# VHH binders against Type II restriction enzyme MthTI (mthTIR), part 35

Target 1, 281 residues: Type II restriction enzyme MthTI (mthTIR), of Methanothermobacter thermautotrophicus (Methanobacterium thermoformicicum) (p29565)
Amino acid sequence: MSNLLQAIMNIKSIQERNLGSYKGVQDSKNRMNQMGVTLEVFLKDAFCNTFDIENKDLVYSEYFSYLGNQNNPPDMILKGGDAVEVKKITGIKTSIQLNSSYPKSKLFVSDSRITEACKNCEDWEVKDIIYAIGTIPNRVLKLMFFVYGDCYAASPSIYQRIVEEVKGGLHSTGLEFSETNELGRINRVDPLGITDLRVRGMWIIKHPIKVFKNIIPPESIKNNNFNLIALMKAEKYKQFPKKDRKRIEAEDNIEVTDVKIKDPDNPAKLLDSVLVRYDEI
Short names: E, the ipSAE of ESMFold2; O, the ipSAE of OpenDDE; V2, 0.75 times the mean of E and O plus 0.25 times the DockQ between their complexes.

## First folded at step 18 (VHH; framework vhh_brivekimig_d4)

Design k7 (from g4 with K30R E33W W99Y; at its last look DockQ between E and O 0.60; V2 from the best seeds 0.00; counts 0 for: pae E 14.4 > 2, grease 25.4 > 24.2)
Fold by OpenDDE, look of step 18:
Structure k7 (fold): chain B 281 residues (1-281), chain A 119 residues (1-119)
Amino acid sequence: as target 1 above (281 residues)
Amino acid sequence: EVQLVESGGGVVQPGGSLRLSCAASGFTFRSYWMSWVRQAPGKGPEWVSRISGKGGYTLYADSVKGRFTISRDNSKNTLYLQMNSLRPEDTALYYCARYTYEYKTFDSSSQGTLVTVSS
């Protein structure tokens, strides 16, 4: 079974940060999404330690219970482990678009946005979710930020309330709405009846580097070096296999620091957390 | 109980050097960022230098950059501050602090050590 600590160690072990020439990625017709796809592959390889091996699909099948698509969260699920949502950005100052899905503290099997394949990929009800945010300017991975959802996102109820309120507003217009998982849908809006309107939300969340500026000095992030940062609750860190914890803690160039962060549901409450940081020299 | 005990302060002439030490106890030293903070007479506290748990990251205030060096010995639970080329404006009560919540927020329950730079 793979986990985030193993992935971090595997990422550290390789020197390649240029995703523009990453092996095993087919050229996409959509150049704009190419780096996102490449990042996903890179992360799969990180979790599986398959950077230098052929026939990766077989290995992927051993480590992942689910590999998703860009339209439905998550992007991948580790067998018996965490879900991972991959996000590609070009700059640290850029906010992260979450499309129609609000930020998730955890992944629930009851989530209406996940696929049936995901729901049935293994026996699960709730999973921790990692947001894997890669900053890739000019096709080079400069910052890999892993943050667990429960450090980053509020409880679903917070976002769901907003959704419901917006939906309510839409329905108050008197327009004929069709049943949808989106905010709203109006069919046949034109005289010919050939046009439908889908109302979708675009959720945008600040980059973790900005959110956690109080525990990550901005001045410590160097533009010319690769940085890897992972943030999780202390309890989560303790749940990792001892061998993996010992391994990462033994690395001189990896910092494992106890930190406190604001509870996403209540900023008055602090959460004991662990910050893992690797900076390439 | 978290304890931080600073030492090494004294009176020095401008251009002189001092080495401060901070003995830490009551917590896992290596797991915390440590900082030096100083408070000059009539001024508020200001951070001077910070160091990560394993010492891989060091930060300095602009006012001390190039003159001060922060270091730590985790085997001894001790934080150090080598201060070179001291200036009168460096005169302050120096104390070490454990990172608590915010990087700029310190557990400053320590007594501090006085550094006086005067001709």
Scores: ipSAE 0.165, ipTM 0.619, lowest interface PAE 3.0, mean pLDDT 90
Fold by ESMFold2, look of step 18:
Structure k7 (fold): chain B 281 residues (1-281), chain A 119 residues (1-119)
Amino acid sequence: as target 1 above (281 residues)
Amino acid sequence: EVQLVESGGGVVQPGGSLRLSCAASGFTFRSYWMSWVRQAPGKGPEWVSRISGKGGYTLYADSVKGRFTISRDNSKNTLYLQMNSLRPEDTALYYCARYTYEYKTFDSSSQGTLVTVSS
């Protein structure tokens, strides 16, 4: 069974193998850039250590209980483990678009936006979710940021209060409404009655580099060829197998540091967290 | 509980070298990024250098880049600053600090070590 720590080690391993093969050749040396594969395929290979294998689907079925290929979250679920949502973005100054789904601190099987296949992929109620955010300026992966939802998103009740207030405001306008999973749908807004207006949430969230700048100094990632950063609560880190934690902690070029972050539900409170870094300068 | 104790300062001529040490206790040293900060007479604190928990990443202020080298020995809970090609403008009280979530500031119990560069 795979996990984020194993994926980090597999990414480091393939990067170091490629460095030996491409010594002094390129400014950008990560496997995704060299193979021209999608970020999703790169990440699946990272969890499964299948960068070099032809028949990947058989290995994927060993490690994943769910693989998505639709607009519904999540993109993948590790067998007996975490859910992963993949986001590709061109730069750290661009907000990440989440469309009609507010950001998730956890993934719940009761979420109306996940597929029946996802709900039934294993026996589960709640999963930790990793936002795997690849920053790819000019088609080159420069930053791979893994952040757990409970470090980054507030609890659902905070977002639901806003949704309920907006829906209440729309209903008070006296316009003709239909039931919807969206914020609202207003029918027959034109004289012929052939136009409906869909009112949809277009949720956006700041890039985690901007959110966590006080524990990740911008100068520490500036001009590096590749950065991998992972952020999780300390209690989550301790849930990984001891062998995986000892393995990653023993690596000279991986930094595992204790940090404190603001609680997304209450910025007056601090959360004990672990920051993992692998940087190629 | 947290304690940082600097040593190794002194008087040197321009072009000379010094090695500063910072002994740490009361926290898991290897899990924190560490910094050197200096304060010259009549000026506010100036960040000098930073090093990651295992020493794999180092950063320097432009004013010291190429002359100073930060390092650490996690088995001894000790942070170091090798200062070469010292200049009179390097004269300052030097102290170490750990990086935390909150606004970076000094350990209030730290006294620093004085470096004086003069002929």
Scores: ipSAE 0.000, ipTM 0.283, lowest interface PAE 14.4, mean pLDDT 81
ESMFold2 (binder alone), look of step 18: mean pLDDT 82; pTM 0.829

## First folded at step 19 (VHH; framework vhh_brivekimig_d4)

Design m1 (from k6 with R98K T105F F106D D107Q S108W; at its last look DockQ between E and O 0.89; V2 from the best seeds 0.00; counts 0 for: pae E 12.6 > 2)
Fold by OpenDDE, look of step 19:
Structure m1 (fold): chain B 281 residues (1-281), chain A 119 residues (1-119)
Amino acid sequence: as target 1 above (281 residues)
Amino acid sequence: EVQLVESGGGVVQPGGSLRLSCAASGFTFKSYWMSWVRQAPGKGPEWVSRISGKGSYTLYADSVKGRFTISRDNSKNTLYLQMNSLRPEDTALYYCAKWIYEDKFDQWSSQGTLVTVSS
């Protein structure tokens, strides 16, 4: 079974950071999404340690219980493990677009946006979710940031309240609506009655490097090197296999430190967390 | 019980040097950022320097940048602060602290070590 610590170690073990020439990724017709696709493959290989392996599908099938995409979240689920949502960004100053989904503290099987295949991919009710955020300027991976949703996102009720409020506003217009998982679906908006309007929310969340600037001083970030950062609750870290924890802690160039972060639901409360940092020299 | 004990303070002339030490016990030293904080008479506490668990990252206040060097020996559970080119404005009680978040520390030394820079 793979996990984030293993993935981090695997990423560290390889030297390739140029995703523009990443092996095994076919050129997509849509160049704008090419780096996102490549990042996703890169991360699959990180979790599976398949950077140098051809015909990776068999290995992927052994390590992942679900493989999704941007339209079918999450991007991947580790067997018996965490869900992963992959986000590609060009710069650290850029906010992250989460498409139609608000930030998730955890992934629930009851989520209306996941597929039946995802719900049934294994026996699960709730999974931790990792936001894997890659900063890729000029086709080179410069920053890989892993943050668990429960460190990053508030409880679903916070966002859901907003959704309901917006929906209520829409429905107050007197327009004709159909049932939808989106914010709204307005029927027959034109005189001919042949056009419908789908109202979708675009959620935007700040880059974690900005959110957690209090524990990741900007001055400590070396812009010229590849940086890997992972943030999780202390409890989550302790759940990783001891061998994996020992392995990562033994690395001279990896910092594993105990820190406190603000509770996403209540900033007056601090959460015990673990920060993992790797800077390539 | 967490203990932090500073040493190495004293009286020095302007331009002089001192090396402070902080002996830590009661927690996993290498797992925490450590910091030096100072408090001058009549002033509030001022952050001086921070160092990551393995020492890969060091940070300094602008007032001490280029003059002070923070280091640590995890095998000895000891934090150090090499202070060069000392100035009268560096006169303060110096504390070592376990850093956890922003300007918050879950453990401070109770006594500190006094550094006096005077002619």
Scores: ipSAE 0.702, ipTM 0.865, lowest interface PAE 0.7, mean pLDDT 92
Fold by ESMFold2, look of step 19:
Structure m1 (fold): chain B 281 residues (1-281), chain A 119 residues (1-119)
Amino acid sequence: as target 1 above (281 residues)
Amino acid sequence: EVQLVESGGGVVQPGGSLRLSCAASGFTFKSYWMSWVRQAPGKGPEWVSRISGKGSYTLYADSVKGRFTISRDNSKNTLYLQMNSLRPEDTALYYCAKWIYEDKFDQWSSQGTLVTVSS
């Protein structure tokens, strides 16, 4: 059974064999010339340790209980383990687009926006979710940031209150409304009554390198060939198998550091957390 | 329970060198970034330097860059500060601290080690 600590160690292993940043990760797909792989494939290989094998799909089916596509989140769920959402961007100045779904602190089986296949992939009610954010300027993966949702996103009630306030404001306009899962739908806005307006959220979240700059000094990233950063609550770290924790803590080039972060629900409260770093100069 | 004991301070002439040590106990030393902080007479505390848990990253205040070197020995639970080209304005009580969040320190030693630079 796989987990984030194993994935980190597998990434370190492949980077060391390639003597630098993994050059094959691309912002686009080009499997015909064998020049690279997508970030999603790179991450599946990281969790499954399948960088060097031929028949990856059979191994993937052994380790994942759900594999989504770009329209059916999450991108993957590890059997008996965490959900993973993959985001790729070209630079640290770019905010991350989440489209019509607010960010998730956890994934709940009751979420109406995930598929029945996802809800039924295991016997589960709630899962931790990893946002796996790859920064790929000029077709080279420079920064791989893994952040758990409960370190990064507020609880659902915070966002749901905003959604209801917006819906309430739209209803107060006196316009003709219909039921929708979106923020709003306003019907017959033109004199002929043949035009409807759909109102959808476009949720945006700051890059975690910006959010957590207080524990990740910018100068510690500058000039490195590759940076891998993982952030999780201390209680989550303790849930990983002791064997995996001992392995990663023993690695010479991996730093495992106890830090505190602000609680996304209440910034006056600090959360005990673990920051894992692997960098190549 | 957390104990931080500084040593190695003294009186030196301008341009001289001094090496400070900080013996740590009561916590998992290698899991924390460590800092040196100083307090000059009549001034508030000033952050001097910081080092990551395994020593891969070091940071310095502009006032000491190029003259001071922070290091650690995790097998001895000891933090070091090598101070070269000392100036009178480096005169201060020097404290080590474990660092977790921004410039907030969980614990400062109440002792410190005094560095006096004068001729």
Scores: ipSAE 0.000, ipTM 0.359, lowest interface PAE 12.6, mean pLDDT 82
ESMFold2 (binder alone), look of step 19: mean pLDDT 81; pTM 0.823

Design m2 (from k6 with E102S; at its last look DockQ between E and O 0.01; V2 from the best seeds 0.00; counts 0 for: pae E 23.4 > 2, placed apart)
Fold by OpenDDE, look of step 19:
Structure m2 (fold): chain B 281 residues (1-281), chain A 119 residues (1-119)
Amino acid sequence: as target 1 above (281 residues)
Amino acid sequence: EVQLVESGGGVVQPGGSLRLSCAASGFTFKSYWMSWVRQAPGKGPEWVSRISGKGSYTLYADSVKGRFTISRDNSKNTLYLQMNSLRPEDTALYYCARWIYSDKTFDSSSQGTLVTVSS
């Protein structure tokens, strides 16, 4: 069974950071999305340690219980483990678009946005979710940031309240609506009655590097080197296999430190967390 | 119980040097960033320097950059601050603290060590 600590170690073990020439990824006609796809493959390989292996599908099938995409979240689920949502950005100053889904503290099987295949991929009700955010300027991975949703996102009720308010506003217009999982679906918006309007939310969240600037001083980030950062609750870290914890803690160039972060639901409360940092020399 | 005990302070002339030490106990020393913070009379606390658990990262306030060096010995649970080229404006009570969230976090048990730079 793979986990984030293993993935980090695997990423560290390889020197490839140029995703523009990453093996196994076919050139897509859509260059804008190519890096996102490549990042996803890179991360699969990180979790599976398949950077140098051909015919990766068999190995993927052993390590992942679900593989999704941007339209079918999450991007991947580790067997018996965490869900992963992959996000590609070009710069740390940019916010992250989360498409039609608000940020998730956890992944729930009852989530209306996940597929039936995902719900049934294994026996689960709730999973931790990792936001894997890759900063890839000029096709080179410069920063890999892993943050668990419960460190990053508020409880679903916070966002759901907003959704309900927006929906309420829409429905107050007196327009004709159909049932939808989106914010709204307005029927027959034109005189011919042949056009419908789908109202979808685009959620935007700040980059974790900005959110957690208190524990990740910008001055500590070496811009010219590859940086890997992972943030999780202390409790989550302790749940990793001892072997994996020992392994990562033994690495001279990996810092594993205890920190406190604001509770996403209540900034007056601090949460015990673990920050993992790796700078490539 | 977390304990931090600072030492090494004293009176020194401008241009002089001091080495501060901080003995830590009551927590896993290597698992924490450590900081030096100072408080001058009549002023608020000022961050001076930070060091990561393994020492891979060191940070300095602009006011001390190039003059101060932070280090640590995890085998001895000790934090150090080498202060060179001291100036009168460096006069302050110096505290060591775990850096877990903010530079404003002081260990209540810490008494600090007084550094006085005067001619």
Scores: ipSAE 0.787, ipTM 0.906, lowest interface PAE 0.6, mean pLDDT 92
Fold by ESMFold2, look of step 19:
Structure m2 (fold): chain B 281 residues (1-281), chain A 119 residues (1-119)
Amino acid sequence: as target 1 above (281 residues)
Amino acid sequence: EVQLVESGGGVVQPGGSLRLSCAASGFTFKSYWMSWVRQAPGKGPEWVSRISGKGSYTLYADSVKGRFTISRDNSKNTLYLQMNSLRPEDTALYYCARWIYSDKTFDSSSQGTLVTVSS
């Protein structure tokens, strides 16, 4: 079964084989854009080690229990493993748009935004979620940041309390409301009664490079051809198979370090975490 | 008509346990977050706990955290509060409510169930 440590090793391997401009991750000639791959395909290939394989879908079906759509989280679920949410952005100063979904510390089967296919893809109740954030200036992947949701997002209750407070405020008006999973729908707001207003959350979150700058100095990523960074709680790292941990720790050009991060629920509290880095100068 | 009926209260010694139930009718139970609220003699209402519609998220007041457990069974339209390690200050009238605006404002009323913790 595949996991993040295996994906990191596979990305390192493809970079070393002088395939640094993976076809389809960057914008290329017009014809290649029609036949290229997205960041999502790059990541699927990283988990499955299928960068050079023609019949990828057969291998994907062996490693993933769920492959998602554009409207619903997550983008993929590894069989017996983690969920992955993919974000493509052009720079580290740009905040990440989450639209109508607040960020998730964990993925719960009870979440109203996931599909029935996702809920039934295997027998699960809660999964760790990886935010896989690719920074692609000028269509070249320069930074691949993997951060687990429980290192990055607050607990769901913090966001849901705010959502319910806002919904309550809207419903205290004399306006006509309908049932919705959104913050609100306010009907017939004009004199003719032909205009409805949808009220949706527009969630954004800072790039993890900015959030964790105290453990990832900007100078350590400046001018590198490629940076890969992964951040997880120490207890999560220990749950990976020992064989995979030994393999990645043995690599001279991969740094696996113990760090402390602020608890997203309480910044006065520190969490024991593991930072994995692979940099191409 | 929205109806909430509490049960399971009684007299218990300090350190004891009780399990409260709240039977719900007249609304789509699984679509609403639910709360337990208590009112001690001579005091205003105090929020105790809250649970999401599917039961995946729970919140507790600091005074009960680690001792009380909120749960629900959506197939039976029933909300529960398991109260362990009870203390005399837990003595109160306990009632359930739909969460809407704030812990001090609820859209339903009920008779509640009395919990008395005494030696």
Scores: ipSAE 0.000, ipTM 0.089, lowest interface PAE 23.4, mean pLDDT 80
ESMFold2 (binder alone), look of step 19: mean pLDDT 82; pTM 0.823

Design m3 (from k6 with I100F E102S T105L F106D D107Q; at its last look DockQ between E and O 0.67; V2 from the best seeds 0.00; counts 0 for: pae E 12.5 > 2)
Fold by ESMFold2, look of step 19:
Structure m3 (fold): chain B 281 residues (1-281), chain A 119 residues (1-119)
Amino acid sequence: as target 1 above (281 residues)
Amino acid sequence: EVQLVESGGGVVQPGGSLRLSCAASGFTFKSYWMSWVRQAPGKGPEWVSRISGKGSYTLYADSVKGRFTISRDNSKNTLYLQMNSLRPEDTALYYCARWFYSDKLDQSSSQGTLVTVSS
């Protein structure tokens, strides 16, 4: 049905309509700012091409097999397609907070944090996941970065090793622990027995602009009115319908580029990847 | 087999102009951002300029801004560098390269083209 390439083209289309009859005018006319919508709604509209449609929920039900809430990943799943996790941040310097969940290279149906509704929305075991990261200073979307998890996060085993080492260290301290899904919980640590300590993982990850600066030089995005960037493995790009690949490659102001990125599991290895860019200067 | 063949170098007086060309084969030229890199004798490589696959984005090192212009013709699989107002410090061997993780030259096809700026 829908996919990231369609969403990119729909975002380009709405951004161009908000520029009016002359280049470079986006302030106060930015589609997102004018509509007052959340980033999640903006992205749903991008996948469904529903920016100006009154009865959006009917169209959403045609394109998504799952729409989540802010408490459980993912935020959405396209029918027969990718999962999407949305992150809103206010600036490029800001690291992305993942809290108690390490970043995911793929979404697995066995993930402990997804809902039963999500597990049962389709017949699936593993899905590609898109981190859709919107940089929104002062309620104006300036950077929309789509990065697939397998370009950005290491394999789960790498993070799981760290979790097990930390859990092992905490239990070796001799403190009284209770059973928990957290790294640890130590109860009654004070003489009155009224204070508990929760030990949680507080995972953060660098903004992909910083991670991929060698393929996205900062000078190429500086002072642009809007930047859209998507990064995926070359094999993923080839999986999109030929019609969609032909359409996006034909767009005059969208750059589709073959690049190489470091393997998140082993920086000595390079991965063949595709970088898609749409910038309004 | 990726091949990049540079040409257009030569000897020129300060203030003069040269146009470098880079003929590309063995890969989908329009899918890659391309760079010019230069290397003076005994020095490390210095990035000069970069251009996007469709040519919509160009970037320049501070040392060449306003004097050099990068361009490409995807119908001819050719990258260009127009160099104006040349200075003695522009003397170097100039290479073209595909840009991805690094700007290093593709060793299978890159001879470079020598630019010498002297009185």
Scores: ipSAE 0.000, ipTM 0.363, lowest interface PAE 12.5, mean pLDDT 82
Fold by OpenDDE, look of step 19:
Structure m3 (fold): chain B 281 residues (1-281), chain A 119 residues (1-119)
Amino acid sequence: as target 1 above (281 residues)
Amino acid sequence: EVQLVESGGGVVQPGGSLRLSCAASGFTFKSYWMSWVRQAPGKGPEWVSRISGKGSYTLYADSVKGRFTISRDNSKNTLYLQMNSLRPEDTALYYCARWFYSDKLDQSSSQGTLVTVSS
């Protein structure tokens, strides 16, 4: 069974950071999404340690219980483990766009946006979710940031309240609505009655490097090197296999430190967390 | 109980050097960033330097950059601050602190060590 610590170690073990020439990814006609796709494949390989392996599908089937895409979140679920949402950005100053979904503290099987295949991919009710955020300027992976949702996102009720408020506003217009999982679906918006309007939310969240600047001093970031950062609750770290924890802690160039972060639901409360940092030399 | 005990302070002439030590106990030393903070008479606390758990990252305030060097020996649970080219403005009570949040330092049981730079 794979996990984030293993993935980190695997990423460290390889030297490839140029995703523009990443093996196994077919050139897509849509260049704008190419790096996102490549990042996703890169991360699959990281979790499976398949960077140098051909015919990866068999291995993927052993390590993942679900593989999704941008339209079918999450991007991947580790068998018996965490869900992963992959996000590609070009710069750390750029906010992250979340497609039609508010940030998730955890993944719930009851989520209306996940597929039946995802719900039934294994026996689960709640999974931790990792936001895997890759900063890829000029096709080179410069920063890989892993942050667990419960460190990053508030409780669903916070966002859901906003959703309900917006929906309420829409419905107050007196327009004709159909039932939808989106913010709204307005029927027959034109005189011919042949056009419908789907109202979808685009959620935007700050890059975690900015969110957690209080525990990641900007001065400590070496801009010319590949940087890997992972952030999780202390309890989550302790749940990783001992062998994996020992392995990562033994690495001279990996820092594993205890930190405190603000509770996403209550900034007055601090949460015990673990910060993992790797800078490529 | 977290304990931090500073030592190595004293009186030194301008241009002189001192090495401060901080003995830590009561927590997993290598798992924490450590920090030196100083407080001059009549002034508030000032951050001086920080070092990561394994020492891979070191940070310095602009006022001490190039003059001070922070280091640590995790086998001895000890934090160090080598201070060179000392100036009168460096006169302060120096504290070591466990760092786990930018504005929150754990200085439990810390008395500090006095550094006086005077001619």
Scores: ipSAE 0.771, ipTM 0.897, lowest interface PAE 0.6, mean pLDDT 92
ESMFold2 (binder alone), look of step 19: mean pLDDT 83; pTM 0.839

